# Designs tried in a protein design chat: VH-VL binders against Transcription elongation factor GreA (greA). Part 4

Target 1, 156 residues: Transcription elongation factor GreA (greA), of Dehalococcoides mccartyi (q3z8e7)
Amino acid sequence: MVEKIPMTASGYKKLEDELSTLKVKRIDVIEEMRLAAMDKDMRENAPYHAAKEQRGQIEGRIKEIEHELKYADVSEYTDTNTSKVNMGSTVKLRDPKNGECCTYTLVSPKEIEPLKGKISASSPIGKAVFNRNKGEQIEIEVPSGTLQYIIEDISF
Short names: E, the ipSAE of ESMFold2; O, the ipSAE of ESMFold2 at other seeds; V2, 0.75 times the mean of E and O plus 0.25 times the DockQ between their complexes.

## First folded at step 1 (VH-VL)

Design lb6 (from lb with heavy chain R100H F101P G102Y E103T L104I L105F S106G Y107A Y110I; framework fv_libivirumab; at its last look DockQ between E and O 0.02; V2 from the best seeds 0.00; counts 0 for: pae O 18.8 > 2, placed apart)
Fold by ESMFold2, look of step 2:
Structure lb6 (fold): chain C 156 residues (1-156), chain A 121 residues (1-121), chain B 112 residues (1-112)
Amino acid sequence: as target 1 above (156 residues)
Amino acid sequence: QVQLVESGGGVVRPGRSLRLSCAASGFTFSNYAINWVRQAPGKGLEWVAIIWYDGSKTYYRDSVKGRFTISRDDSKNTLYLQMNSLRTEDTAVYYCARDHPYTIFGAFDIWGLGTTVTVSS
Amino acid sequence: DIVMTQSPLSLSVTPGEPASISCRSSQSLLYSNGYNYLDWYLQKPGHSPQLLIYLGSYRASGVPDRFSGSGSGTEYTLKISRVEAEDVGVYYCMQGLQTPYTFGQGTKLEIK
């Protein structure tokens, strides 16, 4: 039998922020494992084994946080809008003109890597998607023109 | 393994043609714009041409416009540069370089090994 | 066409010492979306160019922390906090704001 976990609104928010950060780190570690696995000599692949260990720790912490958030009792925190893009969200954007999709994750300034799809909320893409819902159309200005996208999916 | 491999270089006389190929592997080729960049012997880097991910936009430096044609075949994951009416000034190592699909980030993050084109009489 | 001017065109450094390379553009590379469309590339002897820095200040994957980019508008700087022997080569800045994309002349870095 699981008891509710009392916490403050700030404590709940801190856990949500850590969860968002860990989900971003998980993406990077999984990619690092994929790239390391392209090495033909797996017997001596220390980078792969280090990344695998890190992934296990990240997955364990994610499970802990998800449990705590599920059973949290926060009197000042009554509405969590998980349908809107926020810090730690991963968004899939579809270009309605040609059907091409791209995926971006909103991360803290220290974790920004635009070429890997890790962007800030203040970036052109981040500003366009922040606080938006699935199905909304957004615009992104680039030197080649104005790009139109539809938010096809939001995950955390 | 993300990779670009150029081929098709050689030694030709002025006025002749060559077709360069750039074979892509390890990524979804159809999502990316690709550039050609060249480097004459002992000289710096010089951008030549770009083709958008869907082939809808092509741009060239002025000195090759009308002579060079960039194209792509996504079913073969291959970029091409058709070089007609070659001049001695076109002598260079030619690289293909991967770009973001809409040039949002402006970075050439993967380069090939290059293929050498020599135009001499 | 946007002209890119690098300075110095060559430098010799003792291993462990810092190095700095500047790049000036004839027009602002800061686009209205907030990005500076300026890259830095290193071409090691006998090799293809490799991306070091993009959008003025972001390090590419696998680039050591000793490399940093700064600047905005028309003035950009690449710094190497502690030069190592493997840093030998030619460094290029490039603008990616408008076609034709253009490179600086290159800066040759060598070890004393």
Scores: ipSAE 0.201, ipTM 0.632, lowest interface PAE 5.2, mean pLDDT 85
Fold by ESMFold2-Fast, scan of step 1:
Structure lb6 (fold): chain C 156 residues (1-156), chain A 121 residues (1-121), chain B 112 residues (1-112)
Amino acid sequence: as target 1 above (156 residues)
Amino acid sequence: QVQLVESGGGVVRPGRSLRLSCAASGFTFSNYAINWVRQAPGKGLEWVAIIWYDGSKTYYRDSVKGRFTISRDDSKNTLYLQMNSLRTEDTAVYYCARDHPYTIFGAFDIWGLGTTVTVSS
Amino acid sequence: DIVMTQSPLSLSVTPGEPASISCRSSQSLLYSNGYNYLDWYLQKPGHSPQLLIYLGSYRASGVPDRFSGSGSGTEYTLKISRVEAEDVGVYYCMQGLQTPYTFGQGTKLEIK
């Protein structure tokens, strides 16, 4: 029906905080535009154009955050006692050949840092592990081939 | 803490051989694919070779195929590049670079300091 | 082989001003898994290259937020919102979609 954007409670709060900050900044920029427009220099109003551009950027970001918050699905991932991989889960993967383990945490879009193991549910690894159980084998498709892992542990 | 240190560079005549080493520390070496990247004096970066985390796959730049061999010894946390039939065009600083994790990203997040290879007549 | 083309090849900026570098690939770097396999590296004078941006837009650990990467498919941009003196060096894009991995020619950023 409606596209939902999975995210953690902390990710949701960061977006709320950013939105609040941007709304305050928007007021300041609108005032800057008003003052710049009162300038008697009619040849080039660089301060006005700069403020207008900044307002455009702020409005674009506000619209993006409001969309993310409107379609946020925080409640889908509130049951942290489930045995399945969900948003906020930390997943320990094991390579069956090497016996080594890698750790990944499924996070909201704003928290994504793949090199630190923080990935989205829509990433290649995220898609492969999402809603899976401990002990399952997964395959991850990458340009150079297919990687195989076993879900060794799921924690929250 | 996380480090890659190259060694084995030197000055040689065309047609000779050199073996470069790259010593890894501060991370689980066997989890990572590692690359060799070179840079000729005053020129740009040029990818040379990669070896997968489990040693099962190796890939090379066309100009070095049949002459260079990439290998690893996980018990020593060391990567090697055996360079045979060296040409003046192989003159460069050689870097080893870590590919995180298991090459899925192609991102070289840790680089060594480089070792210089000079092939001159 | 995938050919990577950077523009401009040299760029001189006043400290505090923005800088923008473009990178074009001869074929799409957007893989079926949804990732754009394009990285940006900086090589400061006398230093080894360092990772700035990976998978098109993700900032590497320790990289200031004044650096950003954007783009998809065959067109990519590295942007520095306010250039600092320590940003001097040569910037390279690289595709990691297929071997041989290939770099752009490099863009030399100088302060003037």
Scores: ipSAE 0.242, ipTM 0.643, lowest interface PAE 5.2, mean pLDDT 84
Fold by ESMFold2 at other seeds, look of step 2:
Structure lb6 (fold): chain C 156 residues (1-156), chain A 121 residues (1-121), chain B 112 residues (1-112)
Amino acid sequence: as target 1 above (156 residues)
Amino acid sequence: QVQLVESGGGVVRPGRSLRLSCAASGFTFSNYAINWVRQAPGKGLEWVAIIWYDGSKTYYRDSVKGRFTISRDDSKNTLYLQMNSLRTEDTAVYYCARDHPYTIFGAFDIWGLGTTVTVSS
Amino acid sequence: DIVMTQSPLSLSVTPGEPASISCRSSQSLLYSNGYNYLDWYLQKPGHSPQLLIYLGSYRASGVPDRFSGSGSGTEYTLKISRVEAEDVGVYYCMQGLQTPYTFGQGTKLEIK
């Protein structure tokens, strides 16, 4: 008998992020244990025993999160404020001179693909749209000059 | 799917004119700046001209300025290069190349197959 | 005009070995928006040029990750971590910072 664990999409995402962080911390703690174990007297090796305790806490939490994710039942709409551009937003920009539109998605640094419209919040386009509302006018600097756009739509 | 196809190349004598066409398909043509790039036989790549996505700006290399005119017809998804007063030095394969929308990133991501222009006396 | 200088102008490489191509510009290609307006193109024998790397370091769609670009300002490098037979052709750098856009002389890559 396998019971499902109800959660929101945002709750699932938070658990994934915590799991990723813990797996990185686990690597650090295992290395600390290895370095401390190079001391020949393990009975009074306080750094080794402190790292061992921390590893136990990390391993336990990892197992809990992996169980929760495996049996998650994600059935709620993500309740995120979509009135302003934020990380993960997709923005449609309209050129007021000719009405043509282009679309960009704000992504993390590892997901950047500028020619496909996936940009960072720190890019010129990202800086121009971040924390702005639908209908606002923005400027984007390019080598050929400054482009003007209107934020036509924001989605997630 | 996304495609650029050049046409209109041929053999002409110096001083004559020729008009190249570049037909676009599979993308929203009016969002893109388009370039002409040429390659003389056995030589490297040489940029020739660009036209802005809305047709408002055109730029040319110095050696063709005043002789070549780049233009676009967005209703036909077609780029043109009118080449007047042709010289033997204009002999090359001519490519059209798509620029990023509004030239924000300056990359030529789609190229045509090229059309050959030969100017000989 | 911005002058683009490539080196070497030709390479002969044993399959599986790395290769590097350098490109130097007569002025900085780093624009105030934080991007380096430097592209790399490959022209395989009998084909049109194809985009490999744009903005100095971003791989174009479908380009294998054994190709990488690096550099900033006036100095740029294209690296191939393990050369394969289908990598033969002529490699060009191009600056897209200001018109007239300009290419390097080309680097011919051959397998030996």
Scores: ipSAE 0.000, ipTM 0.570, lowest interface PAE 10.6, mean pLDDT 83
ESMFold2 (binder alone), look of step 2: mean pLDDT 93; pTM 0.954
ESMFold2, look of step 4: ipSAE 0.011; ipTM 0.584
ESMFold2 (binder alone), look of step 4: mean pLDDT 93; pTM 0.953
ESMFold2 at other seeds, look of step 4: ipSAE 0.000; ipTM 0.481

Design ma (framework fv_mogamulizumab)
Fold by ESMFold2-Fast, scan of step 1:
Structure ma (fold): chain C 156 residues (1-156), chain A 121 residues (1-121), chain B 112 residues (1-112)
Amino acid sequence: as target 1 above (156 residues)
Amino acid sequence: EVQLVESGGDLVQPGRSLRLSCAASGFTFSSYAMSWVRQAPGKGLEWVATISGSGGSTYYPDSVKGRFTISRDNAKNSLYLQMNSLRVEDTALYYCAKDLYGFITEYFDYWGQGTLVTVSS
Amino acid sequence: DVLMTQSPLSLPVTPGEPASISCRSSQSLVHSDGNTYLEWYLQKPGQSPQLLIYKVSNRFSGVPDRFSGSGSGTDFTLKISRVEAEDVGVYYCMQGTHWPYTFGQGTKVEIK
């Protein structure tokens, strides 16, 4: 029983690109750490401690990405229905009262970047738009109350 | 001084739930991945769960996947393990362990004293 | 899962004599980053495990130089040049290269 990690084709490619970038950065950081360690006074060696922490973050992220790519299932997010919001869909929402527009893309949990509009189907916005059609009015439950939006466009 | 103190272990019937806690001090908690490792009485060590420093990534072996959930509260310097659908085979001393380099755990440089979980009918 | 096999499982030692513990993995432990994530831990009676060696041969802070690790690929060794009374306990190897992380079954070092 292998657990698959659903993700978009775009998300998979982004993880591959990030992995390649991190592997290059890792070479530089390892070299910096090696050179800094040669001074033998590591208690007061700020460059060594900084490189050590940076290497830790890079190696941790590489391991995380490799796990996600190994168990990735991109087929679930292939566009199979352009008329309804699905995983991988980019949704444009309009507030009917103030005319404000927001764009969100539904992605797998590992691909979530709220500041870039990438949200999960289990988020308040994701729950409200999932499986809805263009032109529908939706209600989004948030801590401060309920927000109303209209689905202006659905794209992939 | 790095200190890890586990709590929450108890005697529980099969199918029930328990939540373990680990109180951390002496290091910048949010900068380090944390893990749970267990040891059945008289047996060896078995990795149970790992969580990244931010809490954004979690990892489990198949033996506990879907039943156990690792989580953390960085504001409280606390690590948790929610154990559901407990089995007799989950009987063990559960250790909280810290990563050496502040990334997803590959080295357990500090361990707590452990908290005993006994699952029996 | 990567199987980690230790030998011997029980190692009675005369104080002052050397000791050697073997650890073998079912797969190469060389990670895609070029590092080998093989660690050794010691669990003294009634105590929590403590890190001795990481990345095959690096001694953790405070670990006496009588401890040394060596090996490559799938075959690794922990050596104690002169066993002291405080070295009694169960020694475990662990791999962090492949998911999930796995431990050896342990080697009990005891005084004759």
Scores: ipSAE 0.005, ipTM 0.457, lowest interface PAE 13.1, mean pLDDT 80

Design ma2 (from ma with heavy chain D99E L100G G102S F103Y I104G T105L E106W Y110L; framework fv_mogamulizumab)
Fold by ESMFold2-Fast, scan of step 1:
Structure ma2 (fold): chain C 156 residues (1-156), chain A 121 residues (1-121), chain B 112 residues (1-112)
Amino acid sequence: as target 1 above (156 residues)
Amino acid sequence: EVQLVESGGDLVQPGRSLRLSCAASGFTFSSYAMSWVRQAPGKGLEWVATISGSGGSTYYPDSVKGRFTISRDNAKNSLYLQMNSLRVEDTALYYCAKEGYSYGLWYFDLWGQGTLVTVSS
Amino acid sequence: DVLMTQSPLSLPVTPGEPASISCRSSQSLVHSDGNTYLEWYLQKPGQSPQLLIYKVSNRFSGVPDRFSGSGSGTDFTLKISRVEAEDVGVYYCMQGTHWPYTFGQGTKVEIK
């Protein structure tokens, strides 16, 4: 798939820094593998197998990061771009019938606090607002039916 | 500049100790294994010790095992060789050498100028 | 320990002529990772050793193409197609496959 991955400029830089660190670690682990192999038979060489396992983990993470960097779209989402609802966004919703407003912040699962407006992207409200633009009218499906709201504001 | 500079060589009596240092510059020191290689006057090359990039693994030939200790300080870009119970046959020019690698390519690609150790009574 | 034997030990060469140095190991130098860690170093008079060839046949950066390495298992050769004045010195083969690392006794190349 050719779909681009939205990310902030700081997120992109974090991945670049992690990639640089992993490439340095990869060199050291390959050297440990070679030195370990010279001491013992490969089959029962615990240090060698530990280094080989570590290299596998490093190579997998490098591949993942390189994929994300290749398909990154920094121009669509930035730390100051509030055009679309994403993780970390605070969304103000207005009920068009009675004028009531409520605010929600999309957070990771471990940080969820519904009574403080911190919700997951997989919640009914989170699913309805994720990737939507300011001014859009949304429908939220709840057990008692469907609710309609307008996205009045999006902040970071 | 990419270079290795050894120091610490001296004239010492048998049974005494000496510590050699090697200052590295111009490359990411912690990413490479480092070695000491010596050469007695008019003789060939002899490997003395190797230490991994992280410092977690060290290797010695039987001739110096138990007497010599290789170590490194990656924060200071420095390599060391602690030589104890020195013998006349340890007399040699001691070279610091960098072990290059990339995708399993290993070799001594950079050598210092050497520091002379003379053990005599 | 792996014994590395070089031949000849002294090699006088006329400038422009080829030179060939043999290196034999007492054990196979094929590592368990499939690579053969056989290197050639040159030490010019009064200077530190310098890498010429690594992994049998790969020239190190900056080494002229008149130098070539070949061989497998226990028999290796370094060839200089046309010896020049700056090529004088002592040539050492080295094995990095087995602990401890061992060097050949050296071959002195000199102009006659």
Scores: ipSAE 0.006, ipTM 0.489, lowest interface PAE 12.0, mean pLDDT 82

Design ma3 (framework fv_mogamulizumab)
Fold by ESMFold2-Fast, scan of step 1:
Structure ma3 (fold): chain C 156 residues (1-156), chain A 122 residues (1-122), chain B 112 residues (1-112)
Amino acid sequence: as target 1 above (156 residues)
Amino acid sequence: EVQLVESGGDLVQPGRSLRLSCAASGFTFSSYAMSWVRQAPGKGLEWVATISGSGGSTYYPDSVKGRFTISRDNAKNSLYLQMNSLRVEDTALYYCARDRIAVAGTFYFDYWGQGTLVTVSS
Amino acid sequence: DVLMTQSPLSLPVTPGEPASISCRSSQSLVHSDGNTYLEWYLQKPGQSPQLLIYKVSNRFSGVPDRFSGSGSGTDFTLKISRVEAEDVGVYYCMQGTHWPYTFGQGTKVEIK
């Protein structure tokens, strides 16, 4: 149905900025295509075909961004309530059994960098910590089983 | 805001070469196709050449094809017309014109320079 | 090449009266994208051409509403509802649909 796409305010703004840039680029490419298309020999019209391919890429990216912006769930994740894990929150998790800890930041799909601890709210860890409070014990479902952690700290 | 200033027009003998320049300002030069349009004394307008915004495509009428070359330097916001093998009938005021606007789907020569006079004497 | 024919070539008018200029093309100016690239330019005495109308009927920024363009296919008209002294000059139609770009021969509008 209509699934919301969680994202931070900064992620939303980055998509808006990218969309604006692509729309300007699209104008240039459309003009290149129009000029090239007016040439008599379409078979040898390499500039036309190159511009057409570039326009295809630009239009595809614009549709992707417009979809993400249309279904963005920013208002829920822009709440500055620091008592709960939210989009943009950095969560420090501690395993009570072995004392090991790890940190993760909940980010929008465009900002995901697993190697740097930036994960989506739809990931196993993201789902387990979202809307939880500091000090809560959570269960993380992973392919190999269930892990238990304590939310040791929440920061933005 | 938009300004186009042509230079390079001169009195030359048939068979010689001449290079025209157009200095553009007040807009994102690389985003617009640019054209040269000429007007012989007491006559109407004649399109001479068009170059795409990127410089990747150039277009000419048969009357100048092979003799004239349009080019641009987007870093310098400059348009050029290299005119070789000049003929008496090339005598005209040469205008630099902006060929497209920043609104998708619209086409026209929206801004013109003041022109530079080329006289080919026989 | 697409031949663009204007009529009349000379049009003396009294200030405040209407004026009409015809432009006809030797073939349809409808582009494959559905647009018709027919423009009107005015060249005032001693000045460079200036854009008046683009895509048949759209007034360029700053152009007074007394100027209007109409037409389709191969037959186009520029109308001035009430000619003012500053409207004198040579009017050109131009087609941008087909390569090469071609202009009409011009219509000289003069005050009587």
Scores: ipSAE 0.000, ipTM 0.475, lowest interface PAE 13.2, mean pLDDT 81

Design ma4 (framework fv_mogamulizumab)
Fold by ESMFold2-Fast, scan of step 1:
Structure ma4 (fold): chain C 156 residues (1-156), chain A 123 residues (1-123), chain B 112 residues (1-112)
Amino acid sequence: as target 1 above (156 residues)
Amino acid sequence: EVQLVESGGDLVQPGRSLRLSCAASGFTFSSYAMSWVRQAPGKGLEWVATISGSGGSTYYPDSVKGRFTISRDNAKNSLYLQMNSLRVEDTALYYCAKSPYYDFLTGYYPDYWGQGTLVTVSS
Amino acid sequence: DVLMTQSPLSLPVTPGEPASISCRSSQSLVHSDGNTYLEWYLQKPGQSPQLLIYKVSNRFSGVPDRFSGSGSGTDFTLKISRVEAEDVGVYYCMQGTHWPYTFGQGTKVEIK
């Protein structure tokens, strides 16, 4: 039995929009693969292999969004009652010194995909943002030093 | 703060090889695509190679394809460019550059650049 | 490959005067996601390129508001409302919509 995935109406709409965009991008990537395959030795065809990997990533994300939409429990609870970063939250972080902006989604261990910004609550970033509010400044301890960010947005 | 420090540039004769390195700090290295971009003395910018955050996907223009290999070691926060069969026209300052994106689903552009490392290919 | 053409190639300016640089692409830079991946970089003498404007019109962190980008499709413009001495350098446009990613040939901005 799969439990319902709580999300706001705006979150549901965002997933629908992302799905639509990815389906269009899939068409472009398939065309890139076709064009790259025409004039190259396959062992030396880095553009073809890059496009093939990108297609795999797009199809993986499409499947994930379709699963989320299928099991979505659209309610107003998250919008009215959840102002803090929790599991399933998508967090937009901004470095106040250089303006660098990053988006991360806190997911369970099985769903971790760093390339897509899906991170564990136990990761350095995950630990720093968990249970924090929009507008809070956080510091992330990493082997190379300390990173400073502001939580610019929280969505579900 | 984001920092990228290149090394490995040298004077080398045609047909030889060099390996360039880029040490990254101040961001989660494995979460961003990385690139090498070069600039010949007094000339403009030319794309050399791009690699995804995992290292599983790479892009090369035809000018270096089959001769250069981009790679990364995420445990060491390091980016590499292995340059084989070097030509006089490969003479350039080579820059390490960071993407603001985690993957290739969106378009691409570098947001931060290193200081560059000079490669001179001459007999 | 997408050809990026800049004009003028050399732009002597008097401090305090406005400056404008054109960038034209050989094909549309509109991505299937609706974004246009057209960026402007400044390379000051002896320094690395630095990002000024990303996705046509967005100023990067720390970039003064005297810099602005505009355009659509294949025709883009970078404007500096009042050129200062620190703005001297070579300006490059770049496209990140189509592989391989390509740069314009550069526009050298000098003080008269």
Scores: ipSAE 0.000, ipTM 0.470, lowest interface PAE 15.4, mean pLDDT 80

Design ma5 (from ma with heavy chain K98R D99H L100Y Y101S F103S I104Y T105L E106G Y107A Y110I; framework fv_mogamulizumab)
Fold by ESMFold2-Fast, scan of step 1:
Structure ma5 (fold): chain C 156 residues (1-156), chain A 121 residues (1-121), chain B 112 residues (1-112)
Amino acid sequence: as target 1 above (156 residues)
Amino acid sequence: EVQLVESGGDLVQPGRSLRLSCAASGFTFSSYAMSWVRQAPGKGLEWVATISGSGGSTYYPDSVKGRFTISRDNAKNSLYLQMNSLRVEDTALYYCARHYSGSYLGAFDIWGQGTLVTVSS
Amino acid sequence: DVLMTQSPLSLPVTPGEPASISCRSSQSLVHSDGNTYLEWYLQKPGQSPQLLIYKVSNRFSGVPDRFSGSGSGTDFTLKISRVEAEDVGVYYCMQGTHWPYTFGQGTKVEIK
């Protein structure tokens, strides 16, 4: 039902800063909508609709951030402890059957870039490696079955 | 303390140009729409121009449209009014005013002291 | 343009007596968002205008409770329950509902 969202103190602060910026922008967009509506001319209605769309995007992002901050589980995962996988850890995974290696970094929601190997702790891979030790074998559930990897290295 | 300080008013000949400035302090300037309102000597108030907080929208009455341009520099907390093709009837004290914003929109809640523009031959 | 008409234009008042100023608009001032953007401003001699009432009846911060605004649609009133010497000046109504913003011609309140 209620899932906690692991994140660093830095990630939490970035979300707070973004939220503050969006709240300031929201004030301006609401005023811009009001000013545009005063004309009631067909040609002036385009600015109104543009501002309304921007307001929708701002409100949506504010709700996302407020949800993330409300359910945040802030800890010192970024501490230099390399004995187990934590937030901020970079893990090297090895497929035991073919020897292929993959590298992933566990990051806060704001920093996710799958193509650069930056993933959430709540992703399938993130869940499987989180709080695991170097040398452990992990299993990742995917639609085609279960993938197996060994945690070859942990770094920060 | 919230303050607006106008400058740039001068005596100019008809047909010339003049640029007015308004320095804002004590509030988040970019969050507020701003206006210029003028008052001819011994006369009433007349709205001149409005600009949204972002600077994305500007509004003018027909009397100055095409001649005056309102602009802002949010990094410098400054509002400007570029006045071209000045006419004798543009002679007035020019006020910088902040729109009352937040949960209420529309009213001019803070006004500067004004800067006098005299257009005369 | 929306024409804003004030009456009276000159209002001599004895201190302590009430005063009432009328403001009429040529069009309804109800905005599409449901609000009515009718404001009252006071300009004391030699000073900049100051906001008294916004959105028909809401007193701006620091404005004494002897000032009250009322009205709807096109007919609005500013009342001062007991005029004080510091209330002398020119009162303007303004509409912020329709482009362009327009002001009434002003009502000069002075002590008899």
Scores: ipSAE 0.130, ipTM 0.575, lowest interface PAE 3.8, mean pLDDT 85

